# VHH binders against F-box associated domain-containing protein sdz-33 (sdz-33): the designs that were tried, part 1

Scores and structures below are computed, not measured.

Target 1, 300 residues: F-box associated domain-containing protein sdz-33 (sdz-33), of Caenorhabditis elegans (q9u232)
Amino acid sequence: MATVPFPILCLPDFVLQKSLKLMGVVEHLCLSILSKNIKQLIATLKGYPKCFSFKFVPFTSLTVVGERFKHFSFRFDIDESSQNANLRSYTDEGTYITLTVPGFTVKHWIEHVAYVLCRNNSIKLVLWEPNIDEVYEIVKDMRTVEVVIVSSEIQSCHLLKLFPSLRYLGVYKAPISAQILTYNLLHLEVKTKVTLNDILISNCSNFSISGNDVSDKELNFFMRSWIKGSNPRLTKFYIRNSLRVRDPYLETVLFQNIDYIETHKKIYWRTFEISRPDGTKADVMWDPLYNSYFNMTVQH
Unless a header shows other numbers, all headers, positions and changes below count from the first letter of the chain; Kabat numbers aren't used for antibody chains.
F stands for the ipSAE by ESMFold2-Fast; E and O both for that by ESMFold2, at different seeds; each is averaged over both directions (binder to target, target to binder). V2 = 0.75 x the mean of E and O + 0.25 x the DockQ between their complexes.
[cut] marks letters that were taken out.
Atom coordinates printed by the task and the answers are left out, and those that the model quotes come from them; centres of patches stay.

## First folded at step 1 (VHH)

Design a01 (framework vhh_8h63_2)
Fold by ESMFold2-Fast, scan of step 1:
Structure a01 (fold): chain B 300 residues (1-300), chain A 121 residues (1-121)
Amino acid sequence: as target 1 above (300 residues)
Amino acid sequence: ELQLVESGGGLVQAGGSLTVSCAASGFTFSSYAMGWSRQAPGKERELVAGISSGGSTYYADTVKGRFTISRDNAKNTLYLQMNSLKPEDTAMYYCAADYGEWYSPDEYDYWGQGTQVTVSG
């Protein structure tokens, strides 16, 4: 039973808070710029605990991830001379509204959105073709936990120097360097070409690969190498193949000369357990019928 | 600047066919995953089909076997060929672009204005 007429601001705090809980993210942002009291009340709700993403090109934008993995995308309209920014919100009807606060730059808006909506105040940064130093000046006082590279002009050593605490990295369009592979990342996602040797030298905990041609023979070699102690930091290794039907994955090649225990056998997935001599176990799940994925998860 | 312009919507009889198109500009189209979502009045937005930069496709169960997504990288254009249309396919159809996993709702960054498809029976 929520309404957004201006008289709602005349309600006692407990009634106002109840009304705010019935409103959506766009309504919360509109109200958060009206007064300090409303901003603080909305911030106590903290409905969106997930990381939000920040893109700098082709135009500056911000996405907040909400319930049911629903995303709310905003674009910045920037006055180049003053650096004042207006936030444009897109509705589910294909229209948009514009939010204006005198003196707000892109940095002020990111800080405001993080404060009123996001519990963790963290950013996923996406680099298309911008000067990384210019982007760094916008986000340097914020928690940048994830970076996605879609430009081959980004230098790995410079990136790691600016974000030494980086734990999540995506490389979608750029050659992957040994510096990135050997860095102590929590999660590395790659959509560019990687080799078996790249996989074997990786020092990340969670390695996700898409759009690669790693063969079943190479995966067999990788698993046998893991059993012998390779990739000691690895907790999850995932390869995504085509989401369309393709040639079936043959278990006779994939598990050749590997001792395993079958734990699950279903039409669209099978799960095997493999072990190191020291007792460390991993679950391997794959699609035997359509070869859509390969997933290896190390048990703790 | 990244721009997505949908076209080709209209009125079609049940059992008919229609192709909607999305013209993309302002980015390296061939490097992006592209998708089509739809929203009918009073319903949640549904991801209908997706296509990766490499050409791998995804279809929602509601349209699988009837709809075909394709891309023309030379023309920077995305297509959705809709066959055997049903009244329940009536919706606003939106083109979307990203470089992540398009089957994850949080991966789409940009949407067009949409094109209306109405299926009468």
Scores: ipSAE 0.000, ipTM 0.231, lowest interface PAE 11.2, mean pLDDT 74

Design a02 (framework vhh_8h63_2)
Fold by ESMFold2-Fast, scan of step 1:
Structure a02 (fold): chain B 300 residues (1-300), chain A 123 residues (1-123)
Amino acid sequence: as target 1 above (300 residues)
Amino acid sequence: ELQLVESGGGLVQAGGSLTVSCAASGRTFSDYAMGWSRQAPGKERELVAGITSGGSTYYADTVKGRFTISRDNAKNTLYLQMNSLKPEDTAMYYCAARSYYDSSGYLEDFDYWGQGTQVTVSG
């Protein structure tokens, strides 16, 4: 399977290209290690997923996500003494093969996999431990880091300085700082406690709050503030309520002192429209049966 | 943790319509972003349609204007209405879900998959 017959390296280019199109990801990664010419040829093949994201969990795993929802899962076996790494490539059935190249570190493997499988310039980084400087040294020469998810406390000044092209930030276990809230992010997802003041000072376009208990009165205050011009970059505001059942969203509280219209845009949701004096409109919606989701989307 | 079961596949003539459905367990269905993927003979699995927990939809260019994804949170069911079917739509269709706790903003990172339902379009 992962083994490549040596005679394949002697095939004419057109026969070799046809043969490569019949092989899977594991075989392509193996072949690309054996020959610079084959590595370049594999990188040009159609039918491979175009990389939209590299999900890197430092030193443990790598997931490549491409077009048409093709997923490839890898793990690293690191030799403590040399820092050389072997790559385990997993199948959909949960079996794996081990790829070994003398002298390859985690950085070498990530760069190799990115070259072979990934055609875009963005990387998604998942940080479960706060050793951000080591992670930066691995990724700095490869791709632009646009997406970061942190599950641990990381110094916000340092994070933003190392990744100035950051577009999406997920904060899952650490407190959110004002510096992150006011940064010009495209998407900010927070699963820790968020206050009304945090919402009001946020400068991101898409703001997602998960596992937060924001009251109807606080949402009313936020919506009234938005109508008066707060959060000018906001395009979407999401609240995903925790698995515990919250109290039902109350129309009379949510829209107190707000002119609004019910729009009936979705069969099983309550959907409403609010407007700024300048004519900008926003759709407000929630699911009345489970109250699992609150959505405010600015119309553009 | 989440169980997904697809149904409604079958044989259809080109130009016809078919609806496939996906039944999910419990009330946690509403916490998930859902999607439909397909794997055609000799091709890689591709996402054809997705719907967020809030109801926003998106479609692959190959099916846009022909397919409609929808969800019924009260019945814990996901639907894909397929119109103007073409022979190239022949595939095994899979239901997919993203975990409540993984909201990274990329719907392509689906965590749970069903067993699939076969759709065959003759023509």
Scores: ipSAE 0.000, ipTM 0.152, lowest interface PAE 14.4, mean pLDDT 75

Design a03 (framework vhh_8h63_2)
Fold by ESMFold2-Fast, scan of step 1:
Structure a03 (fold): chain B 300 residues (1-300), chain A 121 residues (1-121)
Amino acid sequence: as target 1 above (300 residues)
Amino acid sequence: ELQLVESGGGLVQAGGSLTVSCAASGFTFDDYAMGWSRQAPGKERELVAGIYSGGSTYYADTVKGRFTISRDNAKNTLYLQMNSLKPEDTAMYYCATGYEPWDYLSEFDYWGQGTQVTVSG
């Protein structure tokens, strides 16, 4: 049970705002259910990210994860029959705080958290083992920015029908289809197997992959294809490698039959430039010490 | 319903060994990363060990060489073998699951109730 030992609601707005700025996320969530005024004040505080990830797991719960510079995690276990939400944070010692709001469903909790913590009501969805129709009914009235499929087999046609305005998609542990690859996404992130052919048919602007075994010869073929006009919408191609798992990238293999120049050589990165016949240039770079990434960014 | 149930905690003498276990149910255990975190009174929660679905492991510097994480996919069980225990290892130990828990979007998604480990000096 959340406890407010001092009657903070009785403080003048000036003092209340000062007090709220000294509190953390858990305290803000507990206080945000007490009044519309406090909810609005918390939503206007500086320092919270614009968007959070809501994770749907195979029980009635939500996990909220902050963005890179405001990293935090907490979980709600939501029991609609008792109208309780049990909040766990990483600062608890195995205890949880019970929040009770009469009439609140999972949908109400997601809307409330999105409003309080995500300025502009933009949300990211992480679907662990989703019933996508059930999730859609919960979020259909919110501005969904991104859908991430973690461990589920969802038909691509169905996903695109439910989220026709989708610009950002992550596929972490589900198969990726040609339909998704050829769709005009702003950003596609893949943490499942991707072939050279999958890369070549992709129509997204920013393509990020991890957990893939793309060879230097395959990257060479891709770059030569890009020079000849493939992937016309591409602005960035990024590969994240697990630390110290990959053999070093080989310049002689990567740039075989490609005219290139080295633009920067520093301790933690090397940058090379390649060009299309029309004058369009791209920067190719990787980490030579750990080989932790490969990046190709199109200059505009 | 996803459940993680820790067991095997207790009182042990400094220099001793202890194994804690986590029984998992309600999800496709084989497909998910598993981990152990701990929290001592007045301290922040620390991830001490992790294991991916493929068997790759992570260890915090505080426990490297002393602790071993393992999983038995046939039994849906996670283990932490703790050797050369020190008084500073005294904490509540929590089992966790998630996909790629070292990524901000894939932070561990579910934690158990924990099992207490007390190391006397």
Scores: ipSAE 0.012, ipTM 0.313, lowest interface PAE 8.8, mean pLDDT 75

Design a04 (framework vhh_8h63_2)
Fold by ESMFold2-Fast, scan of step 1:
Structure a04 (fold): chain B 300 residues (1-300), chain A 120 residues (1-120)
Amino acid sequence: as target 1 above (300 residues)
Amino acid sequence: ELQLVESGGGLVQAGGSLTVSCAASGFTFSNYAMGWSRQAPGKERELVAGISSGGDTYYADTVKGRFTISRDNAKNTLYLQMNSLKPEDTAMYYCAKDLEYGSWETYDYWGQGTQVTVSG
């Protein structure tokens, strides 16, 4: 079980702050429960700029994302009758420490972890189960900025009604609906099948696609449509081809019937510029060696 | 912390076979796509093979038909079976974690890799 250090509360603020900086995540979470002053002191040490990822699966979990090689993983043991929850903090060795606070629910733990560890109280939801109403009750008082749908049974339009302030939406294993596509999102990421028509009706600012076979001819059509005024809110269009062999991007197909300029030419890096009649320009880029991405960024 | 530890490399004759493995810890292995990349001295890093959380596979044209990627979720281990090895396959082989559900980054490298040397 977790042991809270004492007599740390008797130390001068200078020494106390230095001692707190040497402690781990579990100690910070434990000490912050003991008093409002200690909680506020620990909160000033916020070292994690990354968003929380809250996953609701058969085992409810929370991940604090730090550096790309550092993840703090927590699971919840929920008593279904009381809704009280214990927090398990996992070590690199695969062992865990259980934190228990009388009366704490999953909601209390998420709010506490967000306040203590993250620089912002924003949360990212990863939804594996179809009962989004249960998840909403847990996080409705949190600042939900990003949602990722991993279940094909989750109704996207209901999601938008529950979280109207969403900035970032990922659709990984759910059908993409016209309501999602036309919604005024800052960022939409899709890892399910999309059609050319889906791309053309999208109203998001940043559109990221992965796991899709978008042909050079379809990209050509999209770029020609953009030149004619389609996707007026678009600032970035991105395709990632990380899990498949793609035929090399062909300049002659991609820019068929498009006036373009090559702006940077390197053996392993190519960038091109296309323009609307009104003078608005976009940079088109891909990696010719691996063809691992296609990127189009609108200049402003 | 996330750990990916590669093993099984060595010296092998052209036409031979070798299996490299990657032991994963510090994350829920079954939830992430995994891959193998390689880098020869003075050359760019190349993604060789990938396997999704659901078991779908990808292979670079250079190794298609010769290499087989597989995973054992119960053992948190990723494998690459390499057949009909060529001198051009000589490289340091790295295990890669795809941050598919949590990040825009496709993969991370966290080990020293395992050296495969094919003599002709």
Scores: ipSAE 0.000, ipTM 0.174, lowest interface PAE 12.1, mean pLDDT 74

Design a05 (framework vhh_8h63_2)
Fold by ESMFold2-Fast, scan of step 1:
Structure a05 (fold): chain B 300 residues (1-300), chain A 120 residues (1-120)
Amino acid sequence: as target 1 above (300 residues)
Amino acid sequence: ELQLVESGGGLVQAGGSLTVSCAASGFTFSDYYMGWSRQAPGKERELVAGINSGGSTYYADTVKGRFTISRDNAKNTLYLQMNSLKPEDTAMYYCAAGPYDEFYSGTDYWGQGTQVTVSG
């Protein structure tokens, strides 16, 4: 015998009890829907990170990230005709609870979750498909601090025009456009192939590369170019290598025709110093046992 | 607009073979990490196989040597060839799509599923 159902599915006790790992988040979301006064009260309890990730297509989803590996995952069921959306809250076991609010769109849910759970109303976007206008309409009133682009078909000039205050950008698919490389980013993370020319034209402060194969000769050319004044905004250049995939870094090749000083020689790392004619110095470091990284940090 | 439609499930006898397929639309299929997950009644969803855009594959220990994942980028179709089927392989099989990094983080998109029943 069912009682007359309340339209919010988060209210049934047996469903909440079933989702032990999501109980607190679901409870806070449910209570915050009941009234604006309750919503404001719960918002004062914000205990979640500075931002959460919003993924748009293949499904619209949110991930709220806590300490270490703890996270809360949400997905939307969208009615294409009405644009109304239900929110699914997932457990670590892959089960979920569905939250339904009449008239709520994806935009309403994202604003609600950000207000209730997320500090600073900041968001990280993960873009799987080339159409970004739909995403922009959803998040335009939020603080977008980071974007990750997965598809090579995303129009870089349009993306940068929509998010002119963007500081952190991830690019996971080649080719990387010149518009992205020359943009005044604080941090550019690349998980795809880059060329020496891509490195030389980059205008970001922190350039992180992984899943790449930049040769010692190319690194030598880059360092000699930096000494001559290239990459004036660069503060850090970092390459992460897969374990035992690359040949060992060779000092004689890396520093060919460069005046350098070795500052530390340890079994687990080597550090060298190079300098520009104007006195600006940089530390160059790598792991000689596994060659798992190459790091160049500019001294202020 | 992104759609994953599984097909090819059915009833098969222990020791038999079956191929399930997934027709993908609404995204750049060739750029995505694709996979197959399964869920039996009363059990958690398990990732059984994955394939990246370059064709490198992953298999769960429960299916290694018996299952083969493959993709046809020209047809936007993902396949799972299942050999030497056991009653314990009985489950709803779901097609999954994700960017390489996100899929490895346990975040993916699932289709509607196709039921595979292995009689013993």
Scores: ipSAE 0.000, ipTM 0.242, lowest interface PAE 10.8, mean pLDDT 74

Design a06 (framework vhh_8h63_2)
Fold by ESMFold2-Fast, scan of step 1:
Structure a06 (fold): chain B 300 residues (1-300), chain A 121 residues (1-121)
Amino acid sequence: as target 1 above (300 residues)
Amino acid sequence: ELQLVESGGGLVQAGGSLTVSCAASGFTVSSNYMGWSRQAPGKERELVAGIYSGGSTYYADTVKGRFTISRDNAKNTLYLQMNSLKPEDTAMYYCARELGWSDYPYEMDVWGQGTQVTVSG
């Protein structure tokens, strides 16, 4: 356990709040277990992220996701007989500190960290090899699960029943079902095989695909379908191409039988505008040198 | 073209240390999430360490406290410092770049050819 100076608990609120702002995440967590007043003061500090991630990988970890690629990662040391847990925080140098509270389980730590470091009621779950029911039992009473990322196979019906407030779903190694595709997600990210038909039946607002070999002919068909009214909820469609197996997209194939305007042309990206008959416009961007991405953003 | 070239592998005695390096070309290491993965014969590839553009790092439980990931932006090179090596650390080590929206650094897009690390006991 990290030790923080005890006399700090006796400081006036103004001085205490200034002192707390100079401390890091680990020091804040240490202090928050010593005093209810300190816990409340730390929870009101601005600058901590909106949400946090609970990762269930081959080990159990908790990541607090900040802005600008910052994150704070914690691991649990669980006593298998009692299920009591210590929270371990790692430094950039590979050392760690251990936080101990008698009687705290993984659930108590997740609740404590969420209260101290996160501003809203959303949880992001990252499930490497999940028992979804086991994870659900840990998080069910504490917050709304809005974001789930899964790397292994899942049951679509079961997932949606357990997490009815789901807004973002990432599917990295599991097959994706029509039930998930047609659900009204704000964001669907897939790193598994998808077909043109999967894209066309999707009902999400932001659809991100990687690790796929979607052809320029298929993208042309998709764009022509969108112009005719398909994917009415779509606001953004993104593909990250596999750089070693994908031939460059051809402009003449991508825009075959589509009226378009080139709005920007740079070495690393080109931007084209396409329109629906009702006047709705979309920007299409792609990387002509490395073919690393294709992006379509609907103007609102 | 986009390339990653690993080097620095070899035979090490248990308890020893080794640093592997990864030189990137065609893109900037500091602008991407970068990671080190390993694969032992008959096993799936495991992500052991990662570093975000902002400097935040990730370590698998099996290597926490022993391995350190770092980068030299001027040399456009990624490093993995491995201390207190164990026979079970024997594997082909791969450098990789993540490109995408993952908030979890377990999916990598560009891979190197790998460098073999063998720990004798």
Scores: ipSAE 0.000, ipTM 0.188, lowest interface PAE 11.0, mean pLDDT 72

Design a07 (framework vhh_8h63_2)
Fold by ESMFold2-Fast, scan of step 1:
Structure a07 (fold): chain B 300 residues (1-300), chain A 123 residues (1-123)
Amino acid sequence: as target 1 above (300 residues)
Amino acid sequence: ELQLVESGGGLVQAGGSLTVSCAASGRTFSSYGMGWSRQAPGKERELVAGITWSGSTYYADTVKGRFTISRDNAKNTLYLQMNSLKPEDTAMYYCAADSTPYYEGDLYEYDYWGQGTQVTVSG
């Protein structure tokens, strides 16, 4: 599918730059390993996204995505056992190209791809069992805006000190600290136990929790508190009931002493509207068949 | 392992509505971001809607305000409700899933795809 045009290496820089602008990211990555001059020329092209994803799950992968919701997306998987990197395209059922550079470690591949494609040094990290200091040494010259921690606990002060540009944090095993809850995050995702007090002190804009069973009475208290002005930065509050078993959400309990309007009643969702005295509105929605989620979205 | 099977496609008149569904096999459905992409003959595949594992939703400008994506984690099912359908919406619709559990992002990033379900809008 994709080809690496070796004759291009013989072109004058002026012609080479014009040719490179006509090529896609697959061709750019293939050419970038052939010479220092071509690597530098490709790095000066400004057609790549500002947000770049580095994933340190059981297999390290790097993702390059075009503008959001374009049909273009590439994943760069690294095979540590063979020193091979496999480039995949998601535009046409996964085109695969294998790249091999003798002596390249995962760190070398991450540095190379970031140099060639990441023009504003904004990155997302996905970590399974991170040695956070080791990861930091790889990415310290980049602006880490998103971190997802899947399977371990990390000290909140240490994490926030290493990544001061953090806007999105996912915590899927560790208990959550007041320092993280009160931090000015755009999005906080939690897979661990969360209390009503944790919800009330949170200062994030989008709060998503999973693996937790917050009662109807607790949700009623939260909504009444929100109506009175709590959680002023909140734009979305989401609960995923991960046990797949809970007592049904009861309208009479959820909205006790709250003025509300039902806006949609369908087989797999019900939507209600609540308001603050100042006219600010929020939509409340849940799945009436299985009660698998609760969603509250603040609107203009 | 995650397997995706789409259903609910068919022929519908312009201005009509249709809901397509995607049944997922595996006990990790609730942990993954999901999406819907479409491909019309002679065109490239485009992402039309996405939903994160936490319920945040995203839509392509071409369908915003007309399509609604939702998930039922208890039934391992993803839905796309399509309203005010146009002939330009005619395509094979594919269910998609991220390979990284609990990954939430603003970007197109799906590794698993189903075989697709055909939606034809006549006018």
Scores: ipSAE 0.000, ipTM 0.233, lowest interface PAE 11.0, mean pLDDT 72

Design a08 (framework vhh_8h63_2)
Fold by ESMFold2-Fast, scan of step 1:
Structure a08 (fold): chain B 300 residues (1-300), chain A 119 residues (1-119)
Amino acid sequence: as target 1 above (300 residues)
Amino acid sequence: ELQLVESGGGLVQAGGSLTVSCAASGFTFSSYEMGWSRQAPGKERELVAGISTGGSTYYADTVKGRFTISRDNAKNTLYLQMNSLKPEDTAMYYCAVYREYGLDSFDYWGQGTQVTVSG
C-alpha cells in the first residue's frame, strides 16, 4: 500500500510545484487522488503522452506510456472482489504499488489518469474476451483513436456502430468480416489468416498483415489487380511473413506479366517500381534473402 | 533475462488428466499477470487461461469447467490442471506473461510443452 502525508497538501503552490518536479509518476498519482489543487498542478507537468492504452484483456489493465515514464499499467480486479489498482513500472520489476480509492470504479480510474497524465480523452482500446457493451459504457465519453480486437466473440458490425470515428483497427483473432475489410479505415492491422479475396476487397489506406504466409503467386495476382484499379484508397500494403519461410519469393513470379523497373539496389534490400495506366506509381520492396517482409507503397 | 520454461506435457487418454507447469525466472513473478496459450498444427494460437496478480482467473469457453489455472508466487511457478481431456485439446502449450509490448499483450518464451490426447 502507498500512503502520502497530508501536510504535503498544505504547501503553497510555488513550493509544491518545485517538489512535484522532483517526484516520479508513482508519487504524482498517489498525490493526485488526495487534492484537486495537486491534481491540476500535476496535469500541467510535461513529459506525459497525449494518448494512452486501455486494455480490457482477461484482466482489466490501463497502460500509460510517455517519454519520461516509458510505460505504467493499472490493473483492476474485474470481479470487484478488490478495489485495488496495481501501478507497475514498464522497465522495473517488483516496483509495483497497490493503490486503493474507496468508491473508484474502472471508469473513475480511466477518467482520472486521462486528466492527470494526458490532458486529453484519446485512448487506444485493446479487447480480448470481455463484453464490448460493458467496455463501451466505461469509455464512451472518450475519443477512441485505435481499437485492437483479439477475440472471435467481438462482432464487427457492433464494434463499428460503437466507434464510428475509428481510424486504426487491429484484428488478432478469427477471420475478418467483410464489414471491417470494406470500412474506410486509415490503418488496418491483421495478425490472423487473410485470403487473397480479403486483400482485394479491402478499402483501408494502410493494410498491415503479420503471421500470414502469402505466396508470391497471390502477391502477383494482387499487384496485377492493383494495376487494373483495385484497392483505390490503398497507400501502403505490408506483410511480415512467418519467421519460418519455406520458399523464397521469386522476382520472376512476383512480377510475372507486370512491367517493372528496379530503382534501388542494396546488398539485402531491393526496391522496384510498378505503374498504373494513369501514371500512378508504387514502390515494391522485400527482403530477398530471408523473405521476412513484403512492402508496397503507393505514390499519389 | 526473462525466461519461462514449460514442462509436464505428454500422452494421455481421452477423459484423463494432466498438469503442466511453468517455471519463471528473470523477473518479479508475483507482479505479473500470467496465462496459458495453446497452438495445434494448422490452427491459430488460443489463450485458454489467465490469472491475475490477485488470483482472479479467466478461461476460454473451450476449457471452462475442465481446466484450472493457479500460481505459486513463492516458487515462481504457474500451473494448468487439465481434467476431462479431449482429443481436440491436443496442442503445444505455451506459458505467457502479460507484458504490454506493441499490440500483442502476451509474451511467449521457450519451446512449450506438447500435450497429446488419444482417443
Scores: ipSAE 0.012, ipTM 0.342, lowest interface PAE 8.3, mean pLDDT 74

Design a09 (framework vhh_8h63_2)
Fold by ESMFold2-Fast, scan of step 1:
Structure a09 (fold): chain B 300 residues (1-300), chain A 121 residues (1-121)
Amino acid sequence: as target 1 above (300 residues)
Amino acid sequence: ELQLVESGGGLVQAGGSLTVSCAASGFTFSTYAMGWSRQAPGKERELVAGISSGGRTYYADTVKGRFTISRDNAKNTLYLQMNSLKPEDTAMYYCAKGSYLRPYYSGMDVWGQGTQVTVSG
């Protein structure tokens, strides 16, 4: 004779967890709204992004970038009469799914997505309009690591005051200011006009410039200045030159009055090494056929 | 408390001109996109003009070249100058406030009673 155990129902917990692992991000967002237990369970799943992007205007949207290179883009439709924000996810087929929660604002949606899907609670902002104070009120409880400026009206001093932890800044349609250039960023990307003096006063670690035409004489002056100790935080300097045909960069001009060595020679690029008196070295590479880019990387 | 108060409407003959104004209060006027919407009896509301915080303008094809939108941030006032008025411009005109999170030509809300513009002819 044995003791008769009461039947233990195989609760849907294991089945639910297995099913959740097979579902997409929209389904996870939907289910996490319906149940606190499901929300917590989804938050423990692996493979979700370290960071998400929030774009303000013309279409307010949220882009989630995953560890597996998956991109999910949501557009916010705001019902101002109810102060409700609806989240729409558009599929590759042109159809959409609308997520609605009574009382949810854009801030509530961003906080929900950050909790459920984002491991580091880090955010990237894309700013088309100058109302930075309203944007700050929405994201102030998150870590804003990157801002991209697509508006000529945005004031750099106010931006840096609101986001003192900012590490990555893109300036696409605003004039570059000395305040931005001298700030201790990890990465500064500029698509507006930049002068040699702007390059020389920059205090960022990685400086990327696009849509500019920088001469070999200007690059020579910059490299000679770097050898003498300018740009002490610089780890990488990259220029994407304008698409129009230019005179090819001349090795003799680029390295005039610089001690250098050629380290690698390939069909479509050449690499050279330059050194500071203290032994710090940098690799220099450019496109010898079209001058389409110039790259300088400091060795560590 | 957010308030938009429209004024300046009236009766005008076809080919005439009229300026309507909107006095805004209860929010930081200079930071928002603003616009003008109109609604004629039995028709849907139409956004006719918009202006961004930075002064960029939008006009519906029905009014382009005839209407001019402008703003005075010092006075918290929005204007619509209407020239070469047509009978089909007869409508109640509403001042519309944009949201920072919506572009000016894809979403604006009205808060006031509006001002009636009637064009005879």
Scores: ipSAE 0.000, ipTM 0.165, lowest interface PAE 15.7, mean pLDDT 73

